# Designs tried in a protein design chat: VHH binders against p49116. Part 174

Target 1, 238 residues: p49116
Amino acid sequence: EGPLLSDTHVTFKLTMPSPMPEYLNVHYICESASRLLFLSMHWARSIPAFQALGQDCNTSLVRACWNELFTLGLAQCAQVMSLSTILAAIVNHLQNSIQEDKLSGDRIKQVMEHIWKLQEFCNSMAKLDIDGYEYAYLKAIVLFSPDHPGLTSTSQIEKFQEKAQMELQDYVQKTYSEDTYRLARILVRLPALRLMSSNITEELFFTGLIGNVSIDSIIPYILKMETAEYNGQITGAS

## First folded at step 9 (VHH)

Design uc4 (framework vhh_brivekimig_d4)
Fold by ESMFold2-Fast, scan of step 9:
Structure uc4 (fold): chain B 238 residues (1-238), chain A 121 residues (1-121)
Amino acid sequence: as target 1 above (238 residues)
Amino acid sequence: EVQLVESGGGVVQPGGSLRLSCAASGFTFSSYAMSWVRQAPGKGPEWVSSITGSGGSTLYADSVKGRFTISRDNSKNTLYLQMNSLRPEDTALYYCVKGGYLPWRKEFDLSSQGTLVTVSS
């Protein structure tokens, strides 16, 4: 068979919209997040094991885990995105909404709690100094999760997840041999991803989507789009 | 040269239906996603729907979801938009555009003539 991931799957390069506006707006935030989402979906498409599951199964997997993949992508790309600046702008908007009585206090509290969880997660990953190989395998572990409700082909998904886990273990033990507990410290961060609401992520980052389309509807579109269309979106090649 | 010719527009009462067509030439139709975009009088263009080159997946603006159906016949190089339960706010020039959905796209090639849809009482 060979390894689950190759060196090419470690490359994860996000191209940001330019220029950054003087005042962040919903469109800039949405474009930045959408570029990360598209990059994450195309990363998943490039994995032979993912394609081997078939279109129905791989679409269901991504619909179930897109928020976890997206959040890992936010942590991995936090610096290139200036994520702290984006989150500060969102917090400022929420504080102004409280003063103007435009949103309920309960909803604002719920959204603020989500932002705090996201900041804590990104800070934890930064403190652990997660490298590109570790991020690739963590994304593979969450992608090949057999335990989402409604999934079929769960035995094959579980085998791919176990393979991702073993390859991550081998990498960490070889590369960080002096840190006996590194793998454990990395893996205990993953359950926090399941506590983050995909609905709140959608509200924070994707309210500016042209046509107000849902992430659930975009996912099968991205997964089935032609390669030339993707290249045109990211590079302008065609 | 890419050529797109829209047809099927007309005047219809609220709740009515229309089927728009777009005849494409000058490129390999089945290799490209296609979109419908509309422009109401005095307003900017609004994306309506997109379909992948193979027809394997579609996307709809929230304003038309459940009422409009995009489809294509690659053997005839033709794109379609079935519009049901039409509303006055659907009144616009409808354009066929080469290319799929881009979450950040603000500009569309509206160089074709379009087809006028008027929904009035």
Scores: ipSAE 0.673, ipTM 0.854, lowest interface PAE 1.3, mean pLDDT 89

Design uc40 (framework vhh_brivekimig_d4)
Fold by ESMFold2-Fast, scan of step 9:
Structure uc40 (fold): chain B 238 residues (1-238), chain A 121 residues (1-121)
Amino acid sequence: as target 1 above (238 residues)
Amino acid sequence: EVQLVESGGGVVQPGGSLRLSCAASGFTFSSYAMYWVRQAPGKGPEWVSSITGSGGSTLYADSVKGRFTISRDNSKNTLYLQMNSLRPEDTALYYCVKGGYLPWRKEFDISSQGTLVTVSS
């Protein structure tokens, strides 16, 4: 058939809550992260190959990889989000928590290490100057990962992942023909995503969720959400 | 004009059950997520539950999870909330709300009268 991704899948436009408060709080951080999560889920559900896997398989797939998709989205949208400012606010809160004895030292250390890994990842992607097409294909490679425990239809998922890898290779070779090793430099960044804890990501960015809902419960809800309602709120369209 | 009319509230003993209904008109009901929101005396609105337009997925506040069930009948333009194992702290005016961008947003556009639920011994 045709390509795995179309030009519509390259467009990834995050609309931030406005205005940005003078002092960052958990509500603003959570709403910003939630918008990125929604955008990432909507991006995934718009891929015909993803829909072809069927609802149960595609839901399990997203539950397995949402943290990797979200982290790639953080890197891609780092400037729009003022991610460095958000992370600085989180670090400041953690340092204050150490002084007030509100959190265990071991937990604070785990969270700080996660933040450092996230900053390093985003910095490496920025240094490589990853473009919109490359981000789209990296997200597709992550989405169509056949190696998560408990997945079914792994042969079809692997086929879509291989198609994503081939299309990325074709794009990079055509667009960056002078840089023979660019693809290898990009792909070697992906294993770091698996080392980042989804539980710590949830704690850092989604603590302000009303009603203490988990990302695992949000994923099937978003995948079943009406697209028109989502687009209306995000873009301000009627 | 969007119109939402809640019903089914009443007085019940702790541990009892009630089923709330919301009759919707003035919009394409099946194309929108719907929320249940409650407001206890002297408090601000609290989100309770959300359901997608198709009814294919639901979300619940931790305080009601396992006790309340949200559902909808798109052929009747009606939203439901089945409330089991009711507690005194569930006492509130209950409102149905046309859904927005985020299923757990703190901002709610409440324009209906609501239905009163009182849980008392």
Scores: ipSAE 0.276, ipTM 0.673, lowest interface PAE 4.5, mean pLDDT 86

Design uc41 (framework vhh_brivekimig_d4)
Fold by ESMFold2-Fast, scan of step 9:
Structure uc41 (fold): chain B 238 residues (1-238), chain A 121 residues (1-121)
Amino acid sequence: as target 1 above (238 residues)
Amino acid sequence: EVQLVESGGGVVQPGGSLRLSCAASGFTFSSYAMGWVRQAPGKGPEWVSSITGSGGSTLYADSVKGRFTISRDNSKNTLYLQMNSLRPEDTALYYCVKGGYLPWRKEFDISSQGTLVTVSS
């Protein structure tokens, strides 16, 4: 029973690849993004409620929401990642691709709109000064979304989402007691995450993956890793 | 000390098959994911396939999906790669790696001798 999330689920520490290259390249960006994705999946897998749903449901949920979790992680870890610098490098590369007629104008427009939406989302979270507890519960609300197409029985997922919403409300009302509308301002940010294309996210951040493997294939593999090895990766063990 | 010894490479014609083996020692084999990485002449290392400790899940590079099968025998501390429908572009030194494919590639440190696979008419 107890709370949906423990104090261990509030901790979200991204370890960046070292050393940082003098000039940003696709492999550094991809490794940084991959570490964030793995941290996000490790975070989800560690939740007892998530484990209780079973392996097939876990895989379906993460496949459906990885882009939303990843985007929340980008916002939460924006300073650690120097995300603004990464996005500037991506924009510069994209502008050079326009100059060389390597991509269609319509595709470039879609990608630029995605980058703008991502920047706007991260800026809004920064302006709201979203704390670690709020991020943990927002990730839980996103993870336990019962309304993705193709999910099986969704009643238990919905109950976990409602529990996440209740615990977030209790936390915000207690911690930010004088800001009556804070919760509403936070929650209205979430629908924007579903409007962001996972295909464009994959193109921007994961183009440097070895072996041309898709995120869709990586998700079930990582979720089925042995617990000791899974935990070892997060602690930076070899 | 961790030791990985690859074998099973050879010369084969396009469309042929080979089965690679990797004998592991110095660690609890069943507790770790394992993988195969290859390095073609003049190119950097390329991840090929990974398998979880229990063998319950596998992952393949798009270039080998449907042609290669990774497997393991935890009772023998041995990793296998069954390679079918071999192509000239599969020509490479093949290395066994502890830990398999992870997004940040830290398990791709190649310290063993590898086994040479040559696909040529």
Scores: ipSAE 0.413, ipTM 0.734, lowest interface PAE 2.4, mean pLDDT 87

Design uc42 (framework vhh_brivekimig_d4)
Fold by ESMFold2-Fast, scan of step 9:
Structure uc42 (fold): chain B 238 residues (1-238), chain A 121 residues (1-121)
Amino acid sequence: as target 1 above (238 residues)
Amino acid sequence: EVQLVESGGGVVQPGGSLRLSCAASGFTFSSYGMSWVRQAPGKGPEWVSSITSSGGSTLYADSVKGRFTISRDNSKNTLYLQMNSLRPEDTALYYCVKGGYLPWRKEFDISSQGTLVTVSS
C-alpha cells in the first residue's frame, strides 16, 4: 500500500561510547560495534513490512543477514566511528596476539584479507558518496533477501525486496537525474557483502561481548526486547 | 523506587541444585527485561543471565549455559534462576537487576542485599 520505508527509517544515528579511551582496546571496539548492531536491529524491527512477516521469520532473516547489515552500517557510520582507527587497533591487537599466542599464519592471512575487503567496501561507498536514503534502501534489499536457506514466506520476502529495489530506483532517478548509471554502480557493490565471513566479523568486533555470548544468541533477544527499554539505551531512537 | 529482594541461596555440594527467587516492587515488572548478576568475594559483578519482559527470550553467559535456567512470573512480579550442576566457581552473592542484557553494560544498579550461594564439599 504505502512506501516500504518512511523518512523515519532513513534516520540512522550512532551514539559512540564516551569517553573515548586514549588507547583503543577490545572493550571499546566491542561496545562501539555492539551499539551499531543494536541500532541496525532496531532499524529493522521498526519496518512495518518486516513486522508483518512474524517473529520467527524476523529472527531467521536477521540471523541470515546481520553481517551484511552490520557492514553497511560500518560504511555508513565510518566517520562517526573513526573506523580506520578502529581497524588499525584491531590489526595491532592481532599482531600482538601472533607474537604471544602463535596463531596460524593461514588464519592471520584470512583475517587480514577480511579487513582489506572491508576497507575496500567502505572506500567504494565513500567514493560513490552514498546518501542516507540510498543506505536505507540497500539495507532493506539485504534484509528482505528471499534466498537464504530455511526461510519460510519467501514469496512475500521477495516482493518486499522488489519493492525496495523499485523505490531505490525511483529515488536515484529523481535525485541524481544527470547520472544515468549511478544505480548500477551502487547495486554492483552489494555482492561483495556476501563474500565477507560473519565468523570473522564476530571475531574482529565482538570478542569482548559480556558473558561471551554469540551474535546468533543475542539476535532473537534484541528483536523481542520491549521498545521503551531499547529506546532508553539508544539516543535519538524515537 | 525500585525494590528487589533475592532469596533461595544456601550451601550445596558440587553437582547440586538451587532455585533462586527475586521479588520485585516499585515498578511495572512486566514492562522490563530482568537480569541475574553475581559477585564472587573480592571480584566485580559478573552478568549471568537475562530474560525479556514477556519471557519470550533468554540469554546466558557462556560459563552457565546449559546448567542455569532463567524464568519469570509476571503475575507474581517474581524472577527465578534454576541452577543445576553447580560448581565451586559458581560461589558468589547473586543479585537480580532491573534491565535486560546489553553487550556494553559495565555497571549494574545493585541496590539489594543479594542471596549467597556457596558450592563446597
Scores: ipSAE 0.611, ipTM 0.828, lowest interface PAE 1.6, mean pLDDT 89

Design uc43 (framework vhh_brivekimig_d4)
Fold by ESMFold2-Fast, scan of step 9:
Structure uc43 (fold): chain B 238 residues (1-238), chain A 121 residues (1-121)
Amino acid sequence: as target 1 above (238 residues)
Amino acid sequence: EVQLVESGGGVVQPGGSLRLSCAASGFTFSSYAMSWVRQAPGKGPEWVSSITSSGGSILYADSVKGRFTISRDNSKNTLYLQMNSLRPEDTALYYCVKGGYLPWRKEFDISSQGTLVTVSS
């Protein structure tokens, strides 16, 4: 059997809306996040093992893990996105909201804790200097998670996850041979992704879509979108 | 040259139904996702629904979900929108456009005349 991922699956290039506005607004943040979500879905749909599971399983897997894929994408693309600037704008908005409405204090605290966890995750990945191959395999491990409720074909999903783990191990041992514990340091970061609420991520980054269309509805649509049109839209002209 | 011709609009009472059609020419219709977009008097264009090239995937705006049904017939180069349980808020010029839904797509290439749907109060 061939490798789970090819060199094509390592390439992950986010094209941001241009130009960045002087003052960040919900539309710019939502467009930026949406481009990353589309890129993440396009990446997943290009994997032959993922295609082999069939459309219903593909939809179920991505609905279950989109927040984890998105968060890994935020970490990988943090510089391109100027993520620190986006998060600072969100924090400023939330602090202004608490001044207006004290009844939302508990919710604001919950959302702020989510932002702090996200910043900590992205900083830890940056400090580890995670490369493109490592990100690709971490995304594959997350994508092929057999333990989400309601999944079918769990044995095949588990097999693909194990293959992703073995190929990551092989890559790290060969590429970073001098750093015996690098793989362990990388893998211990993954459980933090399960603590991130998809509901809070949607509220923070996809506010512009709320009340118009849900992420749950967008996922199956993205997965079946024509590749040529999708690529034309996501790359954009500067 | 992309040419799209909408038809089927009219005046209906609240709770009524209409079926819109869009005849496409000048491009390979079966190779493109298509969308319905509407524009109410004095407002900007609002995306309504999209369908992939094969008809295999469909997306609806929350405001029309459960009431509208998008479909296509690639053999006839025609896009359809079945509108049920119409509301006064659905009153608008309806346009079909080449291309699917993208969250960052603010501009729709609207070059056609559209078809007017009026739902009486």
Scores: ipSAE 0.537, ipTM 0.780, lowest interface PAE 1.8, mean pLDDT 87

Design uc44 (framework vhh_brivekimig_d4)
Fold by ESMFold2-Fast, scan of step 9:
Structure uc44 (fold): chain B 238 residues (1-238), chain A 121 residues (1-121)
Amino acid sequence: as target 1 above (238 residues)
Amino acid sequence: EVQLVESGGGVVQPGGSLRLSCAASGFTFSSYAMSWVRQAPGKGPEWVSSITSSGGSTLYADSVKGRFTISRDNSKNTLYLQMNSLRPEDTALYYCVKGGYLPWRKEFDLSSQGTLVTVSS
């Protein structure tokens, strides 16, 4: 057998678009978010347990949880992304969209509530000083969620989730031995991820894709690539 | 050197069909995802469709989904685009390009000849 995750699964290095524009625009935000989403899918497909579930199950799992994985990635990469600056630019763009009667007052409220929930989540993760190993296991717990509708192999998915939880517990207990309640503080943050709408995330971060291609369509396309092709095409390797 | 030769374009009435072909040479075709990109008169390039190296997965722009079908024959080093229910707005020079879909892909090598598709009455 062996551990669910290896050291290779802890490494999560986001390559931002270069150069950063003087003023943030929807294309830069969309490219940055897309790179993070693709990095998240690349991370998931590299897990042997994930591969063992088969292509159809893999697609269903990522389609169900991509927003949770993406949000964890935003929190983990908040500094390298200058996420606060991106969110400010999104708010500015949203305010300008009101002028064009593109959004109702109720919709604006929903979107602003989503941004506040996202900021609260990222701030809580930063305050807890979540490390790379903890992020990797939190992503694994989210990925191996057996409770999404339409899943096959739910018992095996649940076993992988429990293995992720156990390995996270072992890591936290060893690394932060003097903080008895750290694991509990970390795990109680996860339910907030399911309260954030994937449709609103698409509207905020993937505006450049709207009307052209959907995240739902991109997921199976990327996941069904052969490993060598994925590495060359997605990571830009020579 | 990478060489791509597009063919199969022509003039067709709205609602008609065309099948485009792309003959590839100079690289291991079966190891790369491939895409179709079009450029309408006076407009920038628009990505249309992509197919993985094995042909096991495809992706389509929302504007062509349900009407176009991308396929490949790795034994012949050939990429295809079956276009049905053609509309005037499909009028463009069509290019095949090495590589699949990436949301951050800004530039396509459109140095090949392309094949012209004109949809008009």
Scores: ipSAE 0.624, ipTM 0.830, lowest interface PAE 1.5, mean pLDDT 88

Design uc45 (framework vhh_brivekimig_d4)
Fold by ESMFold2-Fast, scan of step 9:
Structure uc45 (fold): chain B 238 residues (1-238), chain A 121 residues (1-121)
Amino acid sequence: as target 1 above (238 residues)
Amino acid sequence: EVQLVESGGGVVQPGGSLRLSCAASGFTFSSYAMSWVRQAPGKGPEWVSSITSSGGSTLYADSVKGRFTISRDNSKNTLYLQMNSLRPEDTALYYCVKGGYLPWRKHFDISSQGTLVTVSS
């Protein structure tokens, strides 16, 4: 039994739409988010352990955790995406909506709380200076979560999660040998991901899809794409 | 040379049905996912449906889900769109496009004339 992840699984390169518009708009934000979501699903599908669970389990697993994977991807790619600029534009739009009575106060409060949680998460990851290996293993720990309701093959999923945890521990201990508490600081960030609403993430980043198609429908389509066609969808692949 | 030829459009009353066909040539049809895209008068192109190269998975816009069925016959190099319970808002020029376009795409490689579907009396 080899390692859970190879060096190819550490590589996570987001290619942004070009050219960047003069003003941020719903189309640019939605396409950028969609590329990140696709990259995240492609990353997951490339893991041999994930493939070994079978298509039905794979679909259930990603449906349960896509928001956590997406949020980790946002943190990892925050600089490439200019995420702070995107979130500032969203906040400005929400403040204007309050003044124009276009949204209920309760809904705006929920969305603002979500944005705050997202900013705090990304800031905490940046302060910890999480590297590519650490992100890969955090994504694996999130992906192989055996405790989502309705999952089958939970014993095997748990074993893969434990393998991810052990390999992360080995990596951190060797690479950051003098920081005894680094692993604990990293792992305690993960519970916050489950508190973030997938519905609010969909509203913020996939507004262009609202009323057109659900993320839940897109997931099985992407995961069941033929390998050659799937690989051809990655922007910048050569 | 890649060629796609749509057919099967026409005039139908609301609640009617039509079956669109797309004849593909100049490439290995069975190796590519395919999509249907429509353009209503005065509007930009809108993604309708996609199908994987094997036909093993399909995806539909919410506006057509439950009413339209995308399918393919790789032995005949032909893509189909079965349209049921047609509505006036389905009136558009319909194009088949090479590639399994996803619903967030706004730009499609449309290289054919399309087939016109009109839903009215």
Scores: ipSAE 0.325, ipTM 0.698, lowest interface PAE 3.6, mean pLDDT 86

Design uc46 (framework vhh_brivekimig_d4)
Fold by ESMFold2-Fast, scan of step 9:
Structure uc46 (fold): chain B 238 residues (1-238), chain A 121 residues (1-121)
Amino acid sequence: as target 1 above (238 residues)
Amino acid sequence: EVQLVESGGGVVQPGGSLRLSCAASGFTFSSYAMSWVRQAPGKGPEWVSSITSSGGSTLYADSVKGRFTISRDNSKNTLYLQMNSLRPEDTALYYCVKGGYLPWRREFDISSQGTLVTVSS
């Protein structure tokens, strides 16, 4: 049995819509987020261990964890996306919605708290200076989570998660040998991903989807789609 | 040369049904996801539905979900759209296009004639 991830799984290149508009709009934000989500799904489907679980398990697994994968992707690609600028634009829009009395105060409070949690997560990852190998393994740990309700093949999923954890540990201890507590600092960040509401993420980033389809519907579609069609476009070879 | 020929359109009353077909040639049909796109008079192209290359998964615009069914027969190089419970707002030229759903795809390579669907009382 070889390593869980190869060097090809470390490469994670987001191709942003171009040109970037002078003022951010819902379509640009949605396209940017959709490109990241599709890159994340393409990344997951390229993992041999993931393929070995079978189509039904793959769909259930990604439906359960897409928000965690997406949030890790936002943190990893924060600079390429100018994520702080996108979040500021969303906050400004929400403040205008409060002034126009278009949304309930309770809902706005929930959304603002979600944005603050997201910013704090991305800031913590930036402070830790998480590298490409570490992000790849963190995404694998999240992807191969055996504890989501309704999953089958949980024993095999757990084995892949443990393999991801072991390979991350090996990498960190070899690469950052002088930082004894780095692995612990990285791993304690992961539980926060499960506190992020997938419904609020979908509302903030995906409301402009063509055809108004849900992420839940897109996932099985993309996982069964032709891989070669996405490799060039979403990884920057377009 | 990629060739797509749509057929099956017509005039129906609200609540009626139509089945559209798209005959594909000039490319390996079974290797590509396919989509249906429509264009109502005076409006831009609107994505309707997509199907994966194997036919194993489908996706629908919210406006047609539960009413339309996309399918394909790779042995015949043919794409289908079964349209039930048709509404006046479904009136449009319907096109099949090579390629699947991409949320950022706002331009479609429409080189075919399309098939006209008119839903009128």
Scores: ipSAE 0.689, ipTM 0.850, lowest interface PAE 1.0, mean pLDDT 89

Design uc47 (framework vhh_brivekimig_d4)
Fold by ESMFold2-Fast, scan of step 9:
Structure uc47 (fold): chain B 238 residues (1-238), chain A 121 residues (1-121)
Amino acid sequence: as target 1 above (238 residues)
Amino acid sequence: EVQLVESGGGVVQPGGSLRLSCAASGFTFSSYGMSWVRQAPGKGPEWVSSITGSGGSILYADSVKGRFTISRDNSKNTLYLQMNSLRPEDTALYYCVKGGYLPWRKEFDISSQGTLVTVSS
């Protein structure tokens, strides 16, 4: 009956750790990435349609798509994160590791390919000048993906994805009425997200997690966190 | 006012067991995740384990997985840490902390007095 997303779901503001260190280190990168992941899960939790699917479905859905949501978040927050600086630092470290023969050549190639795919994706989104409404709906399309293995309630998930697609179309046609092919240019970017390895994302951005906890474990924990406590952590109210 | 009172620490030999308790008051206990944090001599605080308000989800630091069990009794406003197969490296002051796991947490709101656990031969 109502719209899938409200104006509150368009707001996506990442608060970076402060100050930025003189040299980038694994802890700063991990904290920055963790804040983005938490913000992404908070965003998903706030959607009434997502809540309506139930806790088990919510957990399965986010565990299946967290890498896609995270990558969209990296693109959306690239400026506030200084993502290009972070990626340049990672590349410099990898080049030094090649010279010192500390990592296998095959592994380095896999990681470099991942970084290039990520840079290309973020550059494409920047070139298209994707706005906050478009990002919100792209995240919703990714979140409500009915085609992941092991999902229940696939018909309801598909209904929400279709609603997200329809609302994105309506927004783009009204806001960018002179650009007939904008929606098509945006949507053809999405398949690239599924080609990116969640294991390599975890290695690049989440190596410094406290207690050495996996992303697979963090997702159900954060999603099952009591609402009042979770909201307090996000707002910084203690 | 929020108050946390810990007990159960002591001296134990390697391979031994201890059960820590934390009595909570001054807030709606079941609405908040809780954590155990330890501080070894000369080191900063190390997160050990967290449990959600309902007890429905639990996380452990890799250093304690398979040896420690966190639990809670919301009817008694009490948090527990069952420590098995204790090692000398587990020697620390153990603190009960209001609040669950946060991936970026470097500082903990340590309001309890802590209970000393010493593992020695």
Scores: ipSAE 0.691, ipTM 0.862, lowest interface PAE 1.1, mean pLDDT 89

Design uc48 (framework vhh_brivekimig_d4)
Fold by ESMFold2-Fast, scan of step 9:
Structure uc48 (fold): chain B 238 residues (1-238), chain A 121 residues (1-121)
Amino acid sequence: as target 1 above (238 residues)
Amino acid sequence: EVQLVESGGGVVQPGGSLRLSCAASGFTFSSYGMSWVRQAPGKGPEWVSSITGSGGSTLYADSVKGRFTISRDNSKNTLYLQMNSLRPEDTALYYCVKGGYLPWRKTFDISSQGTLVTVSS
């Protein structure tokens, strides 16, 4: 028994590479995105309910939902990341690729549509002023999704998702008691996450890893990485 | 004092195999991920493979995936790299490094002598 998430699971602190270069490059973008990906997966693995599902289920869940978790993380950390500046740099690179005849116009159109959808999602979350508790529970709802193909323990996953939904409802009703429809406005944003391509996310944010290592391979490695080692590398000297 | 001693390198024909070893001391070996890093003549260090402290998960660079196998024996404080189907481009000094894989890791703490692997006809 107990709540699905504790106050420690609400804390989500992204440490950016330092210093930020004057001109953004693929290495800086990839390192920033990788830090967010690692933070998101260490967040998920710290949840007792997630641990209780077992390693095979944990890997399957995160492989299925990493793009949704990553996108929620982008929205939550948009200010810390200067996400608008990163997206502008990506757009500038794509425009240069058209001029240099390196990419097809159709491919660039697909990528630009993805960027627009991402910007719209982040903008909608910012307009709703989603707080840290709400982000934690939205991530939990996404993580404990029982409807991905090939999952075992789907009844237990559904139970944890329902618990996340219940605790989010309780939080919103208590904290935003005068806003009767706030929960509905928040939840209707979630389906948009499933429409965003994980392949395009990899091409935009993880270009520095392409040809070296795959996200699919990194996931089970992160989930079994020692917590102390991860913390020592990303918390900085403060 | 962290001490890492690599061994097992040698000269081998293309398509051959070698098994590298790394003897570790000066730290709690099982508490740390470990990595293999190589440096070809005239080039900077290239990450090859990592393994978690428990040995529960491994990660490989795309260039070696399916050919190399990283493993560890925590009872012996030893890290291994089994290299199969070796290619001329695998020619390098091979180093073991304390610490697992992190995409933002730009430098490797290479204080050991390494072990030389030469793949040639």
Scores: ipSAE 0.646, ipTM 0.847, lowest interface PAE 1.5, mean pLDDT 89

